# Ledger of designs, part 4: VH-VL binders against q7dma9r51to147

Target 1, 97 residues: q7dma9r51to147
Amino acid sequence: GDQVIYHCTVRTLDGVVVESTRSESGGRGVPIRDVLGNSKMILGLLEGIPTMHKGEIAMFKMKPEMHYAEIDCPVSAPENFPKDDELHFEIELLDFS
Short names: E, the ipSAE of ESMFold2; O, the ipSAE of OpenDDE; V2, 0.75 times the mean of E and O plus 0.25 times the DockQ between their complexes.

## First folded at step 1 (VH-VL)

Design Pd7 (framework fv_ponezumab)
Fold by ESMFold2-Fast, scan of step 1:
Structure Pd7 (fold): chain C 97 residues (1-97), chain A 123 residues (1-123), chain B 112 residues (1-112)
Amino acid sequence: as target 1 above (97 residues)
Amino acid sequence: QVQLVQSGAEVKKPGASVKVSCKASGYTFTGYYIHWVRQAPGQGLEWMGRINPNSGGTKYAPRLQDRVTMTRDTSTSTVYMELSSLRSEDTAVYYCARDIYEYGWGYYGMDVWGQGTTVTVSS
Amino acid sequence: DVVMTQSPLSLPVTLGQPASISCKSSQSLVYSDGNTYLNWFQQRPGQSPRRLIYKVSNRDSGVPDRFSGSGSGTDFTLKISRVEAEDVGVYYCMQGTHWPYTFGQGTRLEIK
């Protein structure tokens, strides 16, 4: 699998940030590094990120079954995370290699 | 390739209505907001409103809210902007533009624009 | 409504020289989330506008690094480090912090 490097900000329908890699949104300012097909990724990102081009910003609006509420989701939701809600994932794809 | 393709030029009489379409392709239609922006001849840009194609929710500029209606058809990935009670000052090029907008948080700016639709209001 | 004021309105520049455009807002553009929704657009003659910068200083994909945005609160600047012939056009700042969203009046960049 290809390595993908991206920033991610996750919001509820009401605009509440529930998780972010960006420092201005409470994150560490460090992008995520994943290997497609080998890293633990939520379904919506595993399917969505390959449709992007390097440098693009995309908003993926995911029903629960496309993210943490998927029955076989390989990634644990953070404690008290709204996993049963529709969530908006803003992805900035920094590199695809 | 991400594209927004608009309907063709319109010539209308004062008091008529016009409905302009904007067909999206090359991306997830429901993942991005669509704005409408117009530009009168030789003038600057004026924001008219925006629609969330996922929910159908709209927000219109106050000056236009009683005359403008924005809708979408998810089966054809098309948004529509209808402007009623046309006046000569509505003569403009009308643009649709895609945006990343977070509910309640504002917008990231319009990254892809349609080619524009010229609407002329004359007798 | 928030008024966006650009200066200069006309900007003649020699090829290869730097150019700067100012944008001032009548109100602070810091949104309740802590972000500043100030954008810059380029419109070449006969073409649709093209986004260059979003959230003050972030360049859109495909925009050359000779374009840069800066500023805070109510005072913003777009800079072009070395102007090229293809940069001829009108540049607009736009705020998305306060409803209704508003554009500056535009700055026409011309090669002298």
Scores: ipSAE 0.000, ipTM 0.535, lowest interface PAE 16.1, mean pLDDT 82

Design Pe1 (framework fv_ponezumab)
Fold by ESMFold2-Fast, scan of step 1:
Structure Pe1 (fold): chain C 97 residues (1-97), chain A 122 residues (1-122), chain B 112 residues (1-112)
Amino acid sequence: as target 1 above (97 residues)
Amino acid sequence: QVQLVQSGAEVKKPGASVKVSCKASGYTFTGYYIHWVRQAPGQGLEWMGRINPNSGGTKYAPRLQDRVTMTRDTSTSTVYMELSSLRSEDTAVYYCARGRYWLGSYDYFDYWGQGTTVTVSS
Amino acid sequence: DVVMTQSPLSLPVTLGQPASISCKSSQSLVYSDGNTYLNWFQQRPGQSPRRLIYKVSNRDSGVPDRFSGSGSGTDFTLKISRVEAEDVGVYYCMQGTHWPYTFGQGTRLEIK
């Protein structure tokens, strides 16, 4: 399957950063590497990332059922993650192979 | 200036419920979490749970999850903590305290309410 | 749950002398975001707790510079360089890295 490499910054509706891969937003500066077709991604990213072009920055506004509160979500929410809140996922797609 | 003002002391019988309020002022109510922390007489601090006033989302300490409920009223900038099925060991001072996630880091308990004494006795 | 262990539990100190409190966690307090969420609180008799230190070593505004925090991983220290009468009270360490959040037992600082 297609491998995707991306930076992600997650914000509440009020603009509070919940989590980020970017060092300027408290992350480690290391992008996420995932395989698009493995069903190991949250629903909103699984649906959203394929619509992007390499180098694009896009924002996905997700209701809880599109991220970690999704029924049968294949990944666990991080500690203290507001999984029951609506969240904005800002994605910078670095590579799509 | 930031203030968290709590409701007055309560005396309850075993098996009853108590509801404590925490009224916030001096900041944007929906921009911060409100946590509840209790302290039994002569004992240390115990985290009970928190609420996000923006979403209403809650997270409770596992040992209390079946008895504690946190709610908020955005029109009055007030958070409520209700503890049911009271036991003598629930006798404590109950505090609300503010927290936040901002710019890639969490902040815990930067401002505290004055405390509410709850006494459970028969 | 992460267990936070403080020592000593009772700390008699002479005015003007330094004081040191240890806090040990049963697990590393480095969070997935790279931050270490170890905080120190002071509770004066009859008062609400007040935060002194956040993220190991950062002093809150209004906290005197005689208070300092240090440490990493599982071992943390709060130091008071020159104890004053107003410092009497109980000091708590607290971790916010692992849910549920937990506090140490508290260290009671007394003037002798």
Scores: ipSAE 0.000, ipTM 0.582, lowest interface PAE 16.8, mean pLDDT 85

Design Sa6 (framework fv_pasotuxizumab)
Fold by ESMFold2-Fast, scan of step 1:
Structure Sa6 (fold): chain C 97 residues (1-97), chain A 129 residues (1-129), chain B 107 residues (1-107)
Amino acid sequence: as target 1 above (97 residues)
Amino acid sequence: QVQLVESGGGLVKPGESLRLSCAASGFTFSDYYMYWVRQAPGKGLEWVAIISSSGSTIYYADSIKGRFTISRDNAKNSLYLQMNSLKAEDTAVYYCARGSGLEKYVIDSSGYTETYDYWGQGTLVTVSS
Amino acid sequence: DIQMTQSPSSLSASVGDRVTITCKASQGISNYVAWYQQKPGQAPKSLIYAASSLQSDVPSRFSGSASGTDFTLTISSVQSEDFATYYCQQYNSYPYTFGGGTKLEIK
């Protein structure tokens, strides 16, 4: 599969940041590197990121079934994460190949 | 213009198999969840199956689970429903429909939102002896 | 499964009347409700998504609203082409469930 490099900021429906790769949002400043079809990814990102263009910033509004509440989700939810809530994933796609 | 065109319906006997196809055009098929919905003659709408954009997430109605298989071919912009072990109760018009469980907003642009719930014309499946 | 209870099952109206159709969800579904119109012999047509957002090319006399688990479809001034069966649907969680339908009949 294609390799994708992206920044991700996850917010609750009311805008509270629950996790981010961005340093300005409490993250480490290091983007995520995944291989589509080979890396363990939440469904909404696996389906959504391929629709993006390099350099694009998009927000994906995901129902629980599209992220950690997906049946047999391959990614474990972070501690105290609002798994059963709608979450907004802001993705900046830095590269794909 | 968004178009969904179903085909493959017909008259079959109980226990037989039939494959329905839905040809999509006018949108990027691989961006959308797709589903099959059926309607028995003179009755209301009943959801049959849904498939995610990549094909990795699939859910079935309990009444057809184990008998029907939904699939898609994004390279051909096509959705399929393989129907096995057909019963008289499966007699219905089968509609292909576009839906999503995912909304996408492009930041720093004019804005992009997914459209929900476009329907095809339907294809009639009649199961009788 | 989330049940969508649609009422009334049928109603009669004259051209120019205001008509309201309701759906009640058995549990919280946010605004993930769609409304469909089906004329005899035709495929369903999407009218409203996200409880209140009108599909393109749907006349402005159609509107949707939400209050908790109660959802309404309103036609502010019924026209002759509006006599049809209307269905609500929740798409909050699987299985996606439809209401039983409301047949809008001419008086």
Scores: ipSAE 0.022, ipTM 0.518, lowest interface PAE 5.2, mean pLDDT 82

Design Sa8 (framework fv_pasotuxizumab)
Fold by ESMFold2-Fast, scan of step 1:
Structure Sa8 (fold): chain C 97 residues (1-97), chain A 127 residues (1-127), chain B 107 residues (1-107)
Amino acid sequence: as target 1 above (97 residues)
Amino acid sequence: QVQLVESGGGLVKPGESLRLSCAASGFTFSDYYMYWVRQAPGKGLEWVAIISSSGSTIYYADSIKGRFTISRDNAKNSLYLQMNSLKAEDTAVYYCARTLYKEILSPGSGYYYMDVWGQGTLVTVSS
Amino acid sequence: DIQMTQSPSSLSASVGDRVTITCKASQGISNYVAWYQQKPGQAPKSLIYAASSLQSDVPSRFSGSASGTDFTLTISSVQSEDFATYYCQQYNSYPYTFGGGTKLEIK
């Protein structure tokens, strides 16, 4: 599996931040480190991140079934997370092996 | 309806420069990532460079990095490849091609690669 | 860089034959594979994207499939206009890389 390192900010359609890795958006400032094919990555990111190149910032607009409302989603959504809503995932890809 | 037309190819000497153009018609050019692919006579396809729809994101193949510059003019529906310090191994037919970034809106959908190719323009580098 | 190994380099077939062309990625690339057809003196034509999705103007006798890092282009019943060179391409990560090509020849 290829290793990927990225920052992620998740927003609702009206721009409300619901989760972020960035400190300016309420996160810890620590990027996510994962391996493609890892059971802990949501479908939309598994499908979307491989299309990016290092240093790119991309916006993925996902229907619920591409994120936490996916059937048998391997990632547990946080309490009160709007998993049944369309969400926008802003990804900054820092490294891709 | 959808067309890409390359121009600017020709015979040049090693070390010279050449600028290729690609004229787009029949679609909204500013919605598409664009790229250049080349093919040496009798050989396979080799990717050269890509540019995002706005022109802000660019990536080059290692073989031409520092020598070639990709650019676009969305108002003129045109893509360019400025080629400097040309070498014999740059001899090829150069194709421009279109790819579309799409939003991930449903299961099994997402970013996908739907290409339209131009007819190509021949660049020959020889002494 | 991700290597795309295409096989065979050439094959001969008769009209009506089923033919398969394979492409193996050196790394996991999900389903980010496209297939192209190129006739002599012409630009490549897009056939398939996302490993198995047909372009709208491509006959249904063409199909693509994926299993791990192995990708297959199948022509279920070869027609005279299908004799051409076929290329796979990964678009998982930059640089995008092409397979070496498979020349489909008349038997």
Scores: ipSAE 0.006, ipTM 0.541, lowest interface PAE 10.1, mean pLDDT 81

Design Sb11 (framework fv_pasotuxizumab)
Fold by ESMFold2-Fast, scan of step 1:
Structure Sb11 (fold): chain C 97 residues (1-97), chain A 124 residues (1-124), chain B 107 residues (1-107)
Amino acid sequence: as target 1 above (97 residues)
Amino acid sequence: QVQLVESGGGLVKPGESLRLSCAASGFTFSDYYMYWVRQAPGKGLEWVAIISSSGSTIYYADSIKGRFTISRDNAKNSLYLQMNSLKAEDTAVYYCARVEYTSTGVYRETFDYWGQGTLVTVSS
Amino acid sequence: DIQMTQSPSSLSASVGDRVTITCKASQGISNYVAWYQQKPGQAPKSLIYAASSLQSDVPSRFSGSASGTDFTLTISSVQSEDFATYYCQQYNSYPYTFGGGTKLEIK
């Protein structure tokens, strides 16, 4: 259990898309599959996604320490990613099981 | 109980300076992004500035950029707006507001609490 | 900057009426729209976030909807305490921008 399947679009505070899983935003159109208990998610998503309902779309506005600038973050930031800025994570939760 | 109390408004002449304060209580101030929003008499709302929980991320409206400075003192649970080179068009009630977040610092909503406002009048 | 165009600027209604206030974004903002209520001499009060999600302690007669760049606030049966000015706001990107406001007046 604990598996979550979601689409993610990451934007800067100016609304510029930095990264997305959605085809319309430059992604591959393939959602992310993660396991909540394995410690491979950024802190903000680990804490935010469990508050969502299946089918919900939510925006998480994250301080740097809640995403890639977290101390000992288990997820590597993409090259040139603005990890020290506030980032907005738009999550569509497709499934949890 | 969450409370935001603004102070420091008053009547000033064009070109003068004022410093507004917002005293926060009833929540862990250092966990929240804070905003200043203003409203000219009889007019609509205008966002002024944002400051992150640590104070490291700051963004300003173009109309006040270079003239106003937002800052915070987390040890004193206080938010500030230093207003320099005041103009007649800066006349407004200035509101302090916080952004809703979950207990862990993940923001899901917009402004959940506003202060009562403090009036700044810039007139000769 | 994203412009939020709010209509109408004023609206007259009687207790029990259904009222609709609209807001149009100048560009795509997904559902990142909030609605606020402001009574004379008071600070704004949050009503709706994410275009359609009702804030805690807000009566169920308030609702929000979205269609493309068009956003709507509906009061299904106006009560006397609802006569106020209403504002939409986008929080998709900085600078955050507000609509011009709609004053809901008693007939």
Scores: ipSAE 0.013, ipTM 0.606, lowest interface PAE 8.1, mean pLDDT 82

Design Sb3 (framework fv_pasotuxizumab; at its last look DockQ between E and O 0.05; V2 from the best seeds 0.00; counts 0 for: pae E 10.8 > 2, placed apart)
Fold by ESMFold2-Fast, scan of step 1:
Structure Sb3 (fold): chain C 97 residues (1-97), chain A 126 residues (1-126), chain B 107 residues (1-107)
Amino acid sequence: as target 1 above (97 residues)
Amino acid sequence: QVQLVESGGGLVKPGESLRLSCAASGFTFSDYYMYWVRQAPGKGLEWVAIISSSGSTIYYSDIIKGRFTISRDNAKNSLYLQMNSLKAEDTAVYYCARDTYTDSSGIYVETLFDYWGQGTLVTVSS
Amino acid sequence: DIQMTQSPSSLSASVGDRVTITCKASQGISNYVAWYQQKPGQAPKSLIYAASSLQSDVPSRFSGSASGTDFTLTISSVQSEDFATYYCQQYNSYPYTFGGGTKLEIK
């Protein structure tokens, strides 16, 4: 697969940040590096990111089964994470190769 | 051509109910989040409610929460707003609008070619 | 809720003038701003999405820009059909919120 490098901010419907790679949103400031089809990814990002272009910022509104509430989800949710709610994933795609 | 046509508005008394409909054509209705916006006479735009493409996720403005119910029928390409316990403050033109595209898996890709209907007038007075 | 403060509430212009309308968000909303035009008795028409992306049927004299939490709609050379009320809207989070509107009036 293609390598994708991106920032991700996860919000509830009310805009409350529950996870982020951005330092201004409580993250470490380090983008995620994944290889499509090889890296452990939530289903919605695996399907959504390939629709983006480099430099684009997009919001993916995901029903629970497209993120951490997916049956046998390969990625672990943090403790007390709202995994059964619709969540909005703001993705800034930094590189696509 | 994308078309959204609202209907069901009219004159009602405070405390009564009304159901608005929005008929969609010219696009795959089941692929889009839909929302309602209202505008009181001479006033600005005020967001009412949104519903996801499948109908599973709904969010309401606190102003109408508990009184209004948004719903959709994807087989009929129709969006609805059930308005209960109407107040004089609910007097407005109600618009339905197309929001964000989602694929069949429920992933939204922000595209916001927002299309609005012509609106339907709701008047609440004695 | 995210507050969208739109200014000015009204402005007067002549055909051919450059006009600028501003919206300020109460917090960071990335580029999730849309602009609408509304003429009396008509539904709002979408002009711009993602702060700067022009709708395909909108004249090129309209443009949008973003700088932090400040968003701007510019009409480079006002035409007679442009006299209308303009609204900004954020769609970063629910509830979606609109600016108070700017009425563009003929001098």
Scores: ipSAE 0.234, ipTM 0.790, lowest interface PAE 4.5, mean pLDDT 87
Fold by OpenDDE, look of step 2:
Structure Sb3 (fold): chain C 97 residues (1-97), chain A 126 residues (1-126), chain B 107 residues (1-107)
Amino acid sequence: as target 1 above (97 residues)
Amino acid sequence: QVQLVESGGGLVKPGESLRLSCAASGFTFSDYYMYWVRQAPGKGLEWVAIISSSGSTIYYSDIIKGRFTISRDNAKNSLYLQMNSLKAEDTAVYYCARDTYTDSSGIYVETLFDYWGQGTLVTVSS
Amino acid sequence: DIQMTQSPSSLSASVGDRVTITCKASQGISNYVAWYQQKPGQAPKSLIYAASSLQSDVPSRFSGSASGTDFTLTISSVQSEDFATYYCQQYNSYPYTFGGGTKLEIK
């Protein structure tokens, strides 16, 4: 599969950051490196990221079933994560190869 | 062979300042995030600060924020920690260590934490 | 801040014993956990990163695992040189935080 490198910030509907790869949001400041189809990834990102272009910033609004409440979700939600709520995933695609 | 050598530690009084240095060799210094960790005598490890490869990203622990400044000089393969307004509670061995490796574009490659310096002792006492 | 609750604070073991040290994160941190070994008067030595990846030149008797927010360091068969203090660390988010440490002593 294709390798993707991206930043990800997850927000609630109220705009509260619940997770981020960006340092300014408390994250490590390191982007995620995944291989589409081979890496564990929530469904919404698996479907959304391939539609992006390098350098693009997109907001994916996902219902629970598209992220951590997905049936047989391959990714475990963090503790106390609002996995049963709609979440907005801000993705900056840094590389797609 | 990778080496990290801290220096600048010593005895100071509360309120005084001290500047620590970490000399790096054996690797491309400018490709790595670097961080400081301290350890009070007989205590555990405490994260202090981190700085990205280019220096554009910096993060501090709350207990030292506003008093300490982390910086780097990639041309000199050096990491620094400027410590102002020192307190007795700042007494510790201060270690520098490698954090994350980034490629030539500055994109994260891998985080290893594989090398630490020998540490330098800072004693703050009246 | 993310708290890393490390247990036990100390334990005694004999050479050849199987030893397990645990760190529990106060929230989800993926697999961003490192383990260190420290002997008196020395700097910490890196053992494991990414929860289960063994650093170079670290004996295979050391291993790390993760289950949810529970992280474990295991020494399958303790050797004489393994008696030291061990620390876990999360690097999922800033500030980085360490466990309180576990002193492994000879029985």
Scores: ipSAE 0.041, ipTM 0.744, lowest interface PAE 3.8, mean pLDDT 92
Fold by ESMFold2, look of step 2:
Structure Sb3 (fold): chain C 97 residues (1-97), chain A 126 residues (1-126), chain B 107 residues (1-107)
Amino acid sequence: as target 1 above (97 residues)
Amino acid sequence: QVQLVESGGGLVKPGESLRLSCAASGFTFSDYYMYWVRQAPGKGLEWVAIISSSGSTIYYSDIIKGRFTISRDNAKNSLYLQMNSLKAEDTAVYYCARDTYTDSSGIYVETLFDYWGQGTLVTVSS
Amino acid sequence: DIQMTQSPSSLSASVGDRVTITCKASQGISNYVAWYQQKPGQAPKSLIYAASSLQSDVPSRFSGSASGTDFTLTISSVQSEDFATYYCQQYNSYPYTFGGGTKLEIK
């Protein structure tokens, strides 16, 4: 499948950063690399990222079942992650083959 | 056709209560955050209350300080605003509006309030 | 709450004038700014999202830009139908707050 490279910042709906790949938001500064169809991804990103253009920044407002509260979610939530909350996932798509 | 229709506005005296309703049709109401937004005569737009798609998360503006209660009934495609202890400064047109949201199909990156109701006027005067 | 400070509160222009309206956010909000046009007796109409992306059927004389926490709506050549009140809104975080509005009036 298609390879996607992106930064992700997760916020509560009132703007508190929960997790981020960006160094300015407490992350490592290294974008995520996933292969659509092979990589384990939360449902909201699997559905949302294919709609983006390269270089786009988009915000996906996700119900819990679109992220880590999905039934049989293929990825584990990070420690102390608010898995039962509605959250904003900001994605900057750096590359999409 | 997406439609939002407010009702329940009117003229009331200070200290009285009103209940506003917003009937939604033409879209999957349960997928959307809903807002009450108000506009006093000659003034700007002010958010009043926000309710999540499931109804589990609610935000209130400080301007109402515990006097208003937002609720929704997803089975009836209806949004409500119970307004208690009304004051003259609550005089405004009250709009219901929907937010855009990413559903399981991944459509709509955030553009806000793509559909509004026509508004219902609440006048609080002694 | 994030404050959106909109200026000016009103301005007068003639048809053909270039008009600039600004909003300043009280904190970083990325590009999560929308602009609305409201005519008397009507609900607001969305013009711009993501700071600079035009909604469909919005004339190209409208544009938006961002510099840090400063956001600008520009009308390059005002037309008679553009006399209205304009609002910015942040949607970075709840509550999604509005600027105070700018009334654009015919000179």
Scores: ipSAE 0.005, ipTM 0.609, lowest interface PAE 10.8, mean pLDDT 86
ESMFold2 (binder alone), look of step 2: mean pLDDT 86; pTM 0.846

Design Sb5 (framework fv_pasotuxizumab)
Fold by ESMFold2-Fast, scan of step 1:
Structure Sb5 (fold): chain C 97 residues (1-97), chain A 123 residues (1-123), chain B 107 residues (1-107)
Amino acid sequence: as target 1 above (97 residues)
Amino acid sequence: QVQLVESGGGLVKPGESLRLSCAASGFTFSDYYMYWVRQAPGKGLEWVAIISSSGSTIYYADSIKGRFTISRDNAKNSLYLQMNSLKAEDTAVYYCARYTYDSSGVEIYFDYWGQGTLVTVSS
Amino acid sequence: DIQMTQSPSSLSASVGDRVTITCKASQGISNYVAWYQQKPGQAPKSLIYAASSLQSDVPSRFSGSASGTDFTLTISSVQSEDFATYYCQQYNSYPYTFGGGTKLEIK
């Protein structure tokens, strides 16, 4: 399906940045481009992003099995993070088509 | 049937320690984040601490940091709150509670609360 | 910390009245707001999550809405069992914080 373009910042419960696409948070400044149902995505984002509107910034709080701790997670996990704990995904949806 | 049962409350003097327990039954305890909320007599609700399902992520309210420790034993389906250096302002009913995810596994909502256990800190 | 300012601290109503309780966050918290009902001597009961999503066992006369940092709990037609204290709570970031509570009293 639908193509989605978004920025993502992943934080622990105490606010430590685990990973980010934003340059101010250590990323490259390049948004992610995914196709729902066809791209390898975090399960929680595959379910959460379709609930958003273009231009919206939303926070998704994810149980471990909805993010990198998912069995056979298709996305590479960031190094040195608490894999089995809740993570907060801040998503800015730039385009939804 | 889902149940959360608190115990360990009582009357203690300032500076003493007390350990609260919350016994969980009727659900897979190791799948749930757990938290403690307290309420002073005649006052509002105050969040105390939360612990992740694995126990590796913990967060505390500023008023109890360094004095209280939250922990869990998933093999025993139990949640704990170790309270040290107790002060008169810690007098409250302490509630054990869980939260859950909706059917999508993304949104969270707070569902079951225990009946609470009273802690009184007085000389 | 995020402060949740709840108003009014108390209000009086008669059965059948529409009542509204407001909660204002000190900063943006998206829709991560829950509402609870507490009756004297009892543990809180969850009513609403994600600002506007009703818990499955809660009557439809309860509703929640959000506008920026302002959140509202509405009871469209108060029933006798609704006289209680109501609390909002943000769960956008730790520490999770509650509003000061609103006591709904019988006229």
Scores: ipSAE 0.007, ipTM 0.608, lowest interface PAE 11.0, mean pLDDT 81

Design Sb6 (framework fv_pasotuxizumab)
Fold by ESMFold2-Fast, scan of step 1:
Structure Sb6 (fold): chain C 97 residues (1-97), chain A 124 residues (1-124), chain B 107 residues (1-107)
Amino acid sequence: as target 1 above (97 residues)
Amino acid sequence: QVQLVESGGGLVKPGESLRLSCAASGFTFSDYYMYWVRQAPGKGLEWVAIISSSGSTIYYADSIKGRFTISRDNAKNSLYLQMNSLKAEDTAVYYCARETYDSSGYEKYGMDVWGQGTLVTVSS
Amino acid sequence: DIQMTQSPSSLSASVGDRVTITCKASQGISNYVAWYQQKPGQAPKSLIYAASSLQSDVPSRFSGSASGTDFTLTISSVQSEDFATYYCQQYNSYPYTFGGGTKLEIK
C-alpha cells in the first residue's frame, strides 16, 4: 500500500512527552515511514492516519485498547511505557506516496 | 440534533453555593471530553475546567481550584459544576462545551458544540 | 500558564475587505490553536482547530496559519455576517487559555 511519512509525539493526559520523533522533544529528528497494510502500526494510527490530509497536524486521544494495550498489538511498547493509560498521539503527516 | 443545554444559573450571595447542570442529547455523551468555559459581562472567554470521557481525568483553572468541582453522570448524559464559596468575580455566563471527534472516533482537539450558557450573578 | 496575546483588540473593516487577526503564544505550543467566533448574546462557534484546519461547516473565506509562536486568522473577503468577536485558544497544555478577543467592527 501507500507509504505514510509522519512525525509522532506521544503525551500523557498532563501533556508530558513520553516519546517523540521530533528533536526539539528529545527524539532523533527522523520521521517514521510506514506502509499501510504492510507495516506494524498501533490500531489508532492505522485507522486515524488515513483520515488526515498531507501537511495536517492532528491529535488522537487514544484509550489503551487503541494503542499498546490492544489485544495482540503488533507493536511492542518500550519497557515500563504507560501503555495502560490514555495517551495523546500528535501526528504531523508529511507525505502520502 | 446534537445539543447541550445548561441550567442552574441565578442570583446568589457571596459565600453561597450553586450547582450548574448541562444536559447532552443527540450524541454518545460518554465518548466525549467536556468543558466548562465562562465569560464575565463585557469580558472575554475564560476556561474553567475539563473532564475526560470516563471522568477519571480532571483539570481546573487556578482561579476556581478548591472551590469548584466538575463531575459527570454518563448514564444520565449530564455534566455538572458544583460551585462553592462564590465570589463577585465568579459572575459570568457559564458555557458547557464538548471536544471534537472525527469520523474515525478519535478526538481532533477543539470545542465543536457549545450550549447557550447560563448566567450566574454573585451579588456585589 | 501559557499566555495568548491577541491583537488588535478591535478592527474596523468594510464588506469585501481582507482582514487578519493575530495571536502570539508566550511559549511553543506546536499548532494546538483553535479559533472561535462569537456574536452578541450567542455562544462561541468553532471556526478552526490545529491552527489551520477549517471546521466542515465554516465558509472557505476563513483560514488560519502559524509561524513559530505567531498564529493568524484571515478572512479573505469579509461578509456582513462576519462582524463579531474572534478568540484564539491554545490547547497544548492545561490550563487551556484564550486570547483577549478581537472585535471586528463595521467601518
Scores: ipSAE 0.005, ipTM 0.591, lowest interface PAE 11.6, mean pLDDT 83

